# Designs tried in a protein design chat: VHH binders against q9y6x5. Part 484

Target 1, 379 residues: q9y6x5
Amino acid sequence: LPPKLLLVSFDGFRADYLKNYEFPHLQNFIKEGVLVEHVKNVFITKTFPNHYSIVTGLYEESHGIVANSMYDAVTKKHFSDSNDKDPFWWNEAVPIWVTNQLQENRSSAAAMWPGTDVPIHDTISSYFMNYNSSVSFEERLNNITMWLNNSNPPVTFATLYWEEPDASGHKYGPEDKENMSRVLKKIDDLIGDLVQRLKMLGLWENLNVIITSDHGMTQCSQDRLINLDSCIDHSYYTLIDLSPVAAILPKINRTEVYNKLKNCSPHMNVYLKEDIPNRFYYQHNDRIQPIILVADEGWTIVLNESSQKLGDHGYDNSLPSMHPFLAAHGPAFHKGYKHSTINIVDIYPMMCHILGLKPHPNNGTFGHTKCLLVDQWCI
Key: E = the ipSAE of ESMFold2; O = the ipSAE of OpenDDE; V2 = 0.75 times the mean of E and O plus 0.25 times the DockQ between their complexes.

## First folded at step 24 (VHH)

Design ma7 (framework vhh_7uia_1; at its last look DockQ between E and O 0.86; V2 from the best seeds 0.74)
Fold by OpenDDE, look of step 24:
Structure ma7 (fold): chain B 379 residues (1-379), chain A 123 residues (1-123)
Amino acid sequence: as target 1 above (379 residues)
Amino acid sequence: QLQLVETGGGLVKPGGSLRLSCVVSGFTFSSYHMAWVRQAPGKELEWVSTISGHGGYEYYEDSVRGRFTISTDNAKNTLYLQMSSLKPEDTAVYYCARTQYKYSGEWTPFDVWGQGTQVTVSS
């Protein structure tokens, strides 16, 4: 039988939550599998970009999902939560579920992973759920496991997405121990449910499961705000994305806009597109706007209105607070092995290897994950 | 017909309790996240609490955490807000509304509202 892989994402699960809270179910999962303590995600550290990086192995500039909100100046198209279904945005890359789906005697399934309800390269998963935040984890899990167990052609790759602890992290801030403890407990219970269901269905021993996240969460405060309106008139630019990385489309001379913003706050870096640091791999895409503003960790870019969020993400991807974790279990993985750090783009070539898929050109390094895999040499 | 009808408001002394109800018709809780919001005289609309339709995830603003409890009775299609230890600053018109969570971490605008119920906390 072909290998099977389930990729699970708990949105906004900061890596150090594992050190600061108790996760008996997840720890058991890890004990029987592997853990990568920190995953360096892509810049910007937002949901759509990072989820697509996981499944493509590409940096944002390459796969074209460069933010949760995007604008294409040529086509005049907009991308957002409310407008994410146009394949135009996704077709600059080939996600793994498409690659898998196109194989003979294989199919893919998805429970609300970003992009999975869109035909990419004219291909959509044989089984998928449209995004609906009101659908329970249980229902998502039930569908995914049913498809993994009973589909023909067999589902060999599946994705499962859950919105917590992101929602709570935004609401309460990651430093709210009381509220976050409650939320993270529930998440651990969900992991327990996942494992239990897989065992009940006889999938546990043969299914490879990866549990990860797209980004972490940092503490924000009303005392750490950067008001753009104090620096530049709104008529001089179009705001494509706001915080903590603002995407600015000038309506006047770019240099003029830049000069008005460059000294707006000591807690914000302003970059012309060509001057964006290379380490971000966030330059070579037309969807990246001419000017980007990058707030320091914990600072929020606002206009005249104030943000109510106590936690946020999207900051420099070198910040530990932005890093998620990766845990995995299954026949492809060692047991009881812990690894320090990988890049989020490294997940893709690993998954391709597990599934026996030829990877598309990608930015991942298979060597970074070799030690996780039983069939690979590791020093 | 989508409809939300709030009840349970009234006059209460500081430290008192009230239980607000919101009867939902035209849709089911399990398909949405339900929220309570309030507006005090001369103040902006303030979010109070949200409950998820998929298993009881609850969210509270800091000022009401520990004092207010949001809940649902699916059999009655009713959203509740149990308020305890009420303070004068809790005085407002309370509304129930529905919303959804988005990938981006934002909540959708409330698209269905009730008429509101007045809560007055005064000595």
Scores: ipSAE 0.836, ipTM 0.939, lowest interface PAE 0.5, mean pLDDT 96
Fold by ESMFold2, look of step 24:
Structure ma7 (fold): chain B 379 residues (1-379), chain A 123 residues (1-123)
Amino acid sequence: as target 1 above (379 residues)
Amino acid sequence: QLQLVETGGGLVKPGGSLRLSCVVSGFTFSSYHMAWVRQAPGKELEWVSTISGHGGYEYYEDSVRGRFTISTDNAKNTLYLQMSSLKPEDTAVYYCARTQYKYSGEWTPFDVWGQGTQVTVSS
């Protein structure tokens, strides 16, 4: 039977939710498969960049989706949550579903993973749903399983995206135990439904399933605001992205803008592009602006207004609060194995191995995930 | 024609209950998130509650949490707000409105609104 893989993301699922909340269905999935307790994601720890890093194995500077809001000075194009479909933004990399479906006798399917409704390198996912956050998990799952079971050429790679617990994490904050317990229980029920549906359709035995996320969530507060308007006049720069990593395009001499910002708050680091720490791998792309501002964990950069979020993400990727988890089950994976840490870029070469695909050049290290796989020595 | 129609408002004493309804026509109700938004006399619009179109996830403003319950009946294309333990500060025109959630973690502006229903909480 051809190797098949379903990649599932629950957006904003912080790794330590597994320890702090009850997940009977997910724990049963893990018991019969593998767990990676912490996945170190890429900086900045935002949704579009990290979902693309999973499927390309590349740092943000290399795949070109460097934030949820971007500006390209040469083409004068803007990227945002309302304007994300221009292939221009996505074409600096080749995501795994493109590579997969260009193989003989293979196709790819997608239920709303970021980028799957875009024709990247003139290639769109063979089967896909246009993004609509109001479509139920059940409908997304039913489409995915229908495509996995009934397509010619067969669907060998599928993606499934869900917006929670990110939406609730932003609204309530990760520390709101009452609301987050309710939300996370519903997510666990969805995982139970996923497994049961795959069993009922005869897919469970031969389908590899990865359940992961793009980032975590940290608690914010109205007491932890950085008012950018108190430090610099708007006329001196163009604001490309705001919080927690602000992207600043100077309108005057860059050094003058930097000097106005460098002492704005003790809770914010101000970097000239060439001074961005090397460990971020966030420098070598023209879409990264000349100055970035990086707020400390739990701090929010604002333009003389209050923040309405009680939780946020995008912070330094060394912060445990920014890290998701990964769980997996299927014929390629061990049973009952726990691994401490991988890098999010390592997921791509592992997926390519499972699917028998030659990976494009990438930043992942296959050796970091070998212990998860039955066909590899764990050394 | 696309339409949102609120009903169920009225005069109630403090501590009382009301159930608001919003009947939807002209679009597929379950394809959107639906919200209740209120406007007290002389005040700005205030978000109250949002529910996913599939009815599985509910969000509440802190001041109404535990007192108000949002729900849907997809077969009837109807949004509900069950209000209990009503206070004078809940006095407002209550609107139902349509929105969506985006990958970036942002909600779209409310693009479709009802005409509103008056809720008055007074001795």
Scores: ipSAE 0.561, ipTM 0.815, lowest interface PAE 1.9, mean pLDDT 92
ESMFold2 (binder alone), look of step 24: mean pLDDT 81; pTM 0.838

Design ma8 (framework vhh_7uia_1; at its last fold request DockQ between E and O 0.94; V2 from the best seeds 0.82)
Fold by ESMFold2, look of step 24:
Structure ma8 (fold): chain B 379 residues (1-379), chain A 123 residues (1-123)
Amino acid sequence: as target 1 above (379 residues)
Amino acid sequence: QLQLVETGGGLVKPGGSLRLSCVVSGFTFSSYHMAWVRQAPGKELEWVSTIQGSGDYEYYEDSVRGRFTISTDNAKNTLYLQMSSLKPEDTAVYYCARTQYKYSGEWTPFDVWGQGTQVTVSS
C-alpha cells in the first residue's frame, strides 16, 4: 500500500494573488488541507532552476541548473529553452522521480515538469509527456490520472506542469487587474476540474496532492530600462544570459570589465563571482559566470533596444513579489492548517518523507514542514 | 507543404464587424499557438492576438481587447478572428502566423505566415 503523491505547478503564481483575487476552488482545496502562505524560492528566481530545486531539494549552485541560459566553458556546451535535453546539464543532481522509480514496485509519471523528458542518470520518468505548451490542461490531467490508476508497477509519484499565470504575467504584468482577474479565474477553474476528476476516479481520498509554483512576478516598464550597450562595448564580453540577472563572461581582463559595468546604473548591482552575497547560495558552480549583474525589482537589462515584457521574474529571492505559495491535501496532511513560510528546498525532504524515500543529500530542512504533516508532532 | 490561407477581409464602416478565417494545411494546428498579426499602411507589424491551439487560452493586444475574439475550429483546421466595433485605426493587412510558448517564458518567432487579407475601415 505505498503512499502516492501528485505534485502540481502553476508557473509564475505569485503568493499574494491568493489575497488579491478570487479563488473559490483553490480556497476550498486549502480549507480541506494546508497552506504555506509564502515559499522563499532560490536565486535566481527563474523557471528551470526553481522547478529543479523543488524536486532535488538543492540550491542552484548544487544542482547545476543555474539559469534558463547557461554555458559550460570546458565542454563548450550551451543550454537554452530550445536546447535543454542534454543530460549533461541535469546530471549534477538526482530528482525525486528517479529515486522513486528505482524502488521495488514503483513507477513515476510526468506531464511536462521541466526535466522529466530527459534521461537523467540514464533514467527517464517511467511515463511522461514530451514538452508541448499547446497541450491542454485536460489532456495532461487525463494522462496523469490514467497512469495513476492503470500502471504496473503502480505510479506512486506524478507531476503536472502548467504555464499559467507566468505567460500572462509576462504579457500583461501582475498589476493589470482586468486581464489577471480573467487569467486567474481560468486557473481556479482548472484546479476545480483537477479536484473533481480525482474525486470521480476514486483517487481523492488516498492521493496526496501538492499545488505550488516556482516564482512570482513583478511589474516592468519602458521607463525602467538599463541599457548595457551604453556602458560597455559588446566586444569585451560574451553574454550568457541577459535579464534581470545578466551572466557576463569577460573576453578581456575581468577587473576591467567589472569597472566598466560598476557605474552603469544605480538600479543594478554588479558582482564578481566571489562577491555574490552568501545568502543567494549562488557561487559554487562552474556554470555561474565570473560577473553577474542583478537588476533592481522591476528594472530590465537591455541591449540598446526596448523591452516587450510588462512583467518579469528572476530577481533577488528576498523580494515578496518573487515568492510563490504551497497548498496541499491528502492523507499525509492536516486539515485547515496554515503555515507562514518555508524554503522551496524544504519541499523535497517533505515529499521524500511522504513517499517513504531516503532523500539524497540536500539543502532542505524537514523540521520546517513537520507542522503540515499528520504523523509529526507540532506544538 | 505548410500553408496558411486568410479570408474574410473587406471594406466596412466604422462600428461594423468582420470575421477573418485562416485555413491551415500541412500541420496539426492544435499542436501550436496561432496568432493574428496586422500591418497598417506605412507602419510596422503589430501583434493582435494569440490562441493556444487547443483553444484553452487566448491573449489580446490592449487596443483590441473586448472588441476582437480569437477562436479555433479543430475539425476544420481553421483559426478565426471575430472583429467588432471596428475603428479606422484597425485598417491593415491581417496575417495569421504560427508560434509556440517555451518554459523560459519566451515565444518562438513566427515561422509560418499566411499571405494576408486586407481590412479597410472607412466612412
Scores: ipSAE 0.690, ipTM 0.864, lowest interface PAE 1.4, mean pLDDT 93
Fold by OpenDDE, fold request of step 25:
Structure ma8 (fold): chain B 379 residues (1-379), chain A 123 residues (1-123)
Amino acid sequence: as target 1 above (379 residues)
Amino acid sequence: QLQLVETGGGLVKPGGSLRLSCVVSGFTFSSYHMAWVRQAPGKELEWVSTIQGSGDYEYYEDSVRGRFTISTDNAKNTLYLQMSSLKPEDTAVYYCARTQYKYSGEWTPFDVWGQGTQVTVSS
């Protein structure tokens, strides 16, 4: 039988949660598998971009999902939660579930992973759930495990997405120990449910499972606001994305807009597109707007001095608060091995290797994950 | 066709308790996040609590945490708000509404509202 892989994402699971809270089920999972303590994600550190980077191995400038909200000036199209089904936005890359279905007589399944309900390169996941955040974890797990066990052609790659602890992180802030402890305990219980279900179905020993996240969470405050309206009139630009990385489409001369914004706040860097730091790999895409504003960690860019979130993400991807973790278990992985860091784009070539797929060109480095795999040499 | 009907409001003394109900019709609340919001006279609308329709997660405003409990009865298609240790500051019209969490970390605007039920906490 072909190798099988289940990729699970708990949105907004900051890496250091593992050090600061108890996760009995996840720790057992790790004990029988591997842990990467820190995963450096891609800039910007947002949900759509990073989830697509995981499954493509590409930086955002390469796979074309450069934010949760995008605008294409040529086609005049918009991308957002309410308008994310147009393949136009996704077709600049080939996600692994498409590769899995096209390279072999295999099926893919998805429980609400971003992009899985979109026909990308005229291929949609063989099985998928439409996104609905109100659907229980149990129902998602039921569908995924059913598809893994009973599909023909067999499902060899599956994804499962869950919105916590992101939603809670936004609401309470990551430093709210009382609320976040409760939320994280529940997440650990869900991991327990996942493991138990796999064992009950006889999948545990043969299924490769990766548990990871797309980004972390940083604490925000009402005392750390950047009011954009204080620096520039709204008539001078169109806001494509707001915080913590604002995407600015000038309605007047770009230089004039830039000059109005460049000294707006000491806690915000303003970049012309061509001046975006190379380390972000966030320049070579037409969907990146002419000007971007990058707030410092914990600062929020606002209009009308209003903000409701106590936690946020999207900041510099070098910040530890933005980093998720990766844990894995299964025949492909060692047992009881811990690794310090990888890049989030490294996950793709690793998954391709596990599944026996030829990877598309990507920015990942397979060598970074070799020590996690039983069939590879580790120095 | 879509309808939310709140009941259970009334006059109560400080420290007292009330249980609000919201009966849903025209849709299945388990497919949405259901919320309680309140508005006091001359004040802005204030979010109180949200529950995932499937019951996996609950969210509370800080001022009501530990005092209010949001819950659902699937069989009755009803949302509840158990309020205890009520304070004069809790005086408001309470509304139930539906929303959903999005990938982006935003919540959809409340698109279905009830008529509201008056809660008055006074000595």
Scores: ipSAE 0.897, ipTM 0.956, lowest interface PAE 0.5, mean pLDDT 96
ESMFold2 (binder alone), look of step 24: mean pLDDT 82; pTM 0.841
OpenDDE, look of step 24: ipSAE 0.836; ipTM 0.922
ESMFold2, fold request of step 25: ipSAE 0.670, 0.637, 0.641; ipTM 0.854, 0.846, 0.846
ESMFold2 (binder alone), fold request of step 25: mean pLDDT 81, 82, 82; pTM 0.818, 0.827, 0.833
OpenDDE, fold request of step 25: ipSAE 0.893, 0.891; ipTM 0.957, 0.954

Design ma9 (framework vhh_7uia_1; at its last fold request DockQ between E and O 0.77; V2 from the best seeds 0.79)
Fold by OpenDDE, fold request of step 25:
Parts: sequence; structure tokens; C-alpha cells
Structure ma9 (fold): chain B 379 residues (1-379), chain A 123 residues (1-123)
Amino acid sequence: as target 1 above (379 residues)
Amino acid sequence: QLQLVETGGGLVKPGGSLRLSCVVSGFTFSSYHMAWVRQAPGKELEWVSTIQGSGSYEYYEDSVRGRFTISTDNAKNTLYLQMSSLKPEDTAVYYCARTQYKYSGEWTPFDVWGQGTQVTVSS
């Protein structure tokens, strides 16, 4: 039988949660598998972009999902939660589940992973759940495991997505020990449920499982606000995305808009598109707007009517607070091995290797994950 | 027809308890996040609590944490708010409403509301 892989994402699981909270189930999972303590994600550190980077191995400028909210000036299309089903937005890359399904005797399944309910390159996941955050983890798990066990052709790649601890992180802030302890305990319990289910079904020993996240969470405060209305009139630009990386579409001369914003706050960097730092790999896409604003860690860009969250993400991807972790278990992985850091785009070539898929051109480095794999020589 | 019907409001003394109920019809609340919001006299609407319809996760406003408990009964298609240690500042009309969490970290606007039930906390 072909190798099988389940990719699980707990949205907004900051890497250092593992050090600051108790995760008996996850720790057991790690003990019997591998851990990457920090995963450097892609800029911007948002949900849609990073989840797509995981499954494509591409920087955001390359796969074209450059934010949770996007605008294409040529087609005048908008991307957001309410409009994420148009393949136009996803077709600049080929996600791994599409590659998988193009192989003989293989199919893919998905429980609410971003993009899995969209026909990308005229291919949609063989099995998928439409996104509904209100659906229980149990139901998602039931569907995934059913598909893994009973599908023909067999499901060899599956994804499972869960919204916590992101939602709670936004609400309470990552530094709220009381509330976050409760939330993270529940997540650990869900991991326990996952493992137990796999064992009960006889999948545990043969299924490769990756547990990861797309980004972390940083503490925000009402004392750290950047009000754009204090710097520029709203009539001079269209806001495509707001915080902590604002995407600005000028309605007047770009230079004039830039000049009004460049000194708006000492806690915000303002970039013309061509001046965006190379290290972000966030320049070479038409969906990136002419001006972007990047707030410092923990600062929130607001308009007068904006509501503030106590936690947020999307900041510089070099910040530890933005980094998730990766844990894995299964026949492809060592047992009891810990690794310090990888790039989030490195996950794709690793998954391709595990599944025996030829990867599309990507920005990942397979060498970064070799030490996690039993069949590879560790450098 | 989508409908939410709140009950359980009333007059209670400070320190007392009330349990509000919200019966859902026309949809399955397990497919939504259900919330309680309240409006005190002369004040704006205030979010109180939200629960994932499946009952997995609960969210609370800081002022009610530890005193209020949101819960569901799937068999009855009913949302509850158990209120304890009530304070005069809890006096308000309480509404149940539905919402959903989005990938982007935003919540959908409440699109279905009940008629509300009056809660009065007074000596």
C-alpha cells in the first residue's frame, strides 16, 4: 500500500506554548516521533497564505495567496473569507493534494484546510468538508478517518484543520495564562482523541501524522495603536488589508500617499512595493498592493472605527512570537528526535518525499528535514 | 423560518442566579456559533458569551467570566446561559444570536436574533 500522510493544523499555535503549558498528549506524540521547535513561517504571517505555503512549498509571492484579503487590479476581483472559492486566486500554484490525486490509485481528503474546497487546476480534493468553524473536531476526525480507511482509490493524503488556539488567542491574548491554559488543554485533549482514534482503527503505526500550525500570536494592547486616519484621509486610498500589515491602494498619486504615511508612526514601516525587503519574499506578485504598512510586533494599525484584539498575528516572520511548531509521528519519522528550526516551506518537499510524489518547483529545502526521516542521511 | 426565542429572564436580587434559555428553530445551532449579547438601559450592545454549536469551545466577556456559563442541549436545540452572582450592572435585555468564526480570525455579524429577555438585578 502506498504511504499515507495526515497533515493537521491547529491555527495560531505559537511554538513557545509547548514550553509554557502542559501537553501530555502532544508530548507523548512527540516522544514517539519528532519535534521541530520553531517553524519560520512566511511573510505575511496570516492564515490563508501560510496554510497554502505549507502545501505548496512556496513563498506567498509565488503561490499568489498573499493575504487573507486581496485585490487584483486587473480583474478587479476581491479575495476574502466571503469570496475564497474562485480558483483564480489559487491557480498560481499546485497544492500537494492535487499532485497526489494525479497519481494512480491515490486520492486526497480534507477537513476544512484552506483551499481544499476549491477546484484548483480543475482538481478538487476527492473528499472534503466545506468550511464551517462550528463543526466539531470529532466530526472532522470521523470524516477524515473514514476516508483514510474506506476510500477507493485509497486516500493517501489528508488534511485536518482546527481554528484553535487562534480564536482564543485573538480574544484573550497569548499572555492570558488563565484562559489560554484552558484552551490549550482542550487542544491537547483533541490531540489525545486523534491518537486514540488512530490506534482504535489500526492506523497509528502505518499512518504518518504531522501536527503543525500556520503562525503564532503576539500580545496586543490598546496602548499600542497606529491610527492611519491621523496620517491620511481615507479618501486618498483604498484599504485592501489592515493589520498588522496594511495593503494600501492609492486613489491619488502613489508618491503622495506614501509621503503622507512614511512618517505616520515610529512603530510602522512603510514600503513602496519595489522597496519591500527581499527577506520577506513578498514583492513579485501583482496582488501585492503598491504600498504596504508593516506594524512592529504588538502594534495594531487601526482606523477610527476599528475594534482591537488582544492578540494578533501577521507580523514579521522572523519574530519568534509568529512561529509555530511541527511535530510528526509515523513510519517515516524517527522517534524521540528534536530539531531546532525549519522553514515552513520545507514541509512541502518533505511531505512529497514521504508520499513518493515528485514535487513541483518550490522554495523549500528537503535537506532541512532529512534528520527527521528514518530513510535519510542526517547531515 | 429562522427563529430564536429567549426565556428565563426576570427580577433577581444581587447575588442571585438565573438561567436563560434560547430555543432555536429553522436551523441547527450545532452548525453555528451561538452567542448571548445584552443591552443595558442607555448603553450599547455588549457581547457576553459565545459557544461553538457543538459545545467544544466557550468564550466569555471578562466581566462575566466565572459567573456565567454558556451551554447547549442538542436534543432540545436550546442554548443556555446560567448566570450566578448577579450584579446590578448585569441588568439588561439579553439576546441570543448566531455567528461563525472565519479563517481570517473575524466573526460574522450576528444575522439571527431573538426578541430578548429582560434581566433585572435589584435589591
Scores: ipSAE 0.912, ipTM 0.959, lowest interface PAE 0.5, mean pLDDT 96
Fold by ESMFold2, look of step 24:
Structure ma9 (fold): chain B 379 residues (1-379), chain A 123 residues (1-123)
Amino acid sequence: as target 1 above (379 residues)
Amino acid sequence: QLQLVETGGGLVKPGGSLRLSCVVSGFTFSSYHMAWVRQAPGKELEWVSTIQGSGSYEYYEDSVRGRFTISTDNAKNTLYLQMSSLKPEDTAVYYCARTQYKYSGEWTPFDVWGQGTQVTVSS
């Protein structure tokens, strides 16, 4: 009876949604399990980087997925949401599903988690869905539960990804109570469906389930734009990523480009790579460009065009608006326990412990999560 | 040949109802998001509603929420927009279009469009 774990992400689920909106199904899940109110994620607070940090326990500079748009000068490769399947980008780390399925008598399953449809170190998730955001939550869940019940060797680690509330958070902004209340009720209903399906299939009592997210969401506005075109000519640089952390590859002298940008806006910090704050752990990878621009919370960097988004993320990871939550239920977890804060990189060594896996070198600290677990003393 | 064909437009009095249809050919309907977009005379294009091709998750512009319902029939490769409580401000050419949501938080540009169907709300 090997331990089993399902890891679920609802993209863009800001931690304080839990206290500002009603979640009867998630509240029942938490009541019989654990809650971490605040998960400090990694900089930059974007989707690809933070999902990979969860499953590797590594900072972005160490796992190599440093943004949703990247450029590698040696190979001339570009990474983007339309071009994310080249193993080259993912191979600087080993995600937990690879380690898991290489154990005797174990396999891994995935429904849309970033990277699970890529052969990382020549190893792709044993069962997986190719990414397609138009596939319903029900179909994702049906595939995951079928694989958990019917696979040989048995599936012991599974992932499930859903695009909300990120999509609606971008569209409405997190402060739109009317629209976000409706959106978050739909998500709570999906959590109810998840729990109900697991109970009906006989999985609920012996499956460990983590429900978490990669980042939060902050309110944006047409009144808070930073126009790069007012500060620097396009011909002086190549733009690798734009907002809220711009990645600038100079075409001319780097110091000249820096000097044109440093006073562009009081609402933007401009860093030479070597001057990026140490607390970001965002310096030691060739995919991090020579100059980055970090907008203040709620500010949007643009190229002389308006933004249609009313919410965004990617900002400084010290901002509470960027932080998700973590909830968990199952035989490995206490019942009715609340914990204030962990780092997102701490999730990986905890999951390795639950699954009986030897973690690869990582930036997480098992001690930060041990109080969530029944088999650990917590002072 | 990718094709989207709208039908069901017409003239209706304020408070009335219409159902628009968009028949899809040349691609797997359920693998994309489908949208309705409208253009009133002399105005810019305005997004109205989007649905997962599976039919299970939908989005609305605020002015139409509660009055319009987007839906799909995968067996017929058809997208619908049921419009109720119509107002003169809803007068526009209505287009169906194709898009997709990506991990990055971006919607792809609308790459396939229908020819449009006229909706006129007037007393």
Scores: ipSAE 0.760, ipTM 0.892, lowest interface PAE 1.0, mean pLDDT 93
ESMFold2 (binder alone), look of step 24: mean pLDDT 81; pTM 0.826
OpenDDE, look of step 24: ipSAE 0.848; ipTM 0.929
ESMFold2, fold request of step 25: ipSAE 0.675, 0.676, 0.672; ipTM 0.859, 0.862, 0.846
ESMFold2 (binder alone), fold request of step 25: mean pLDDT 82, 81, 81; pTM 0.827, 0.833, 0.825
OpenDDE, fold request of step 25: ipSAE 0.911, 0.910; ipTM 0.957, 0.958

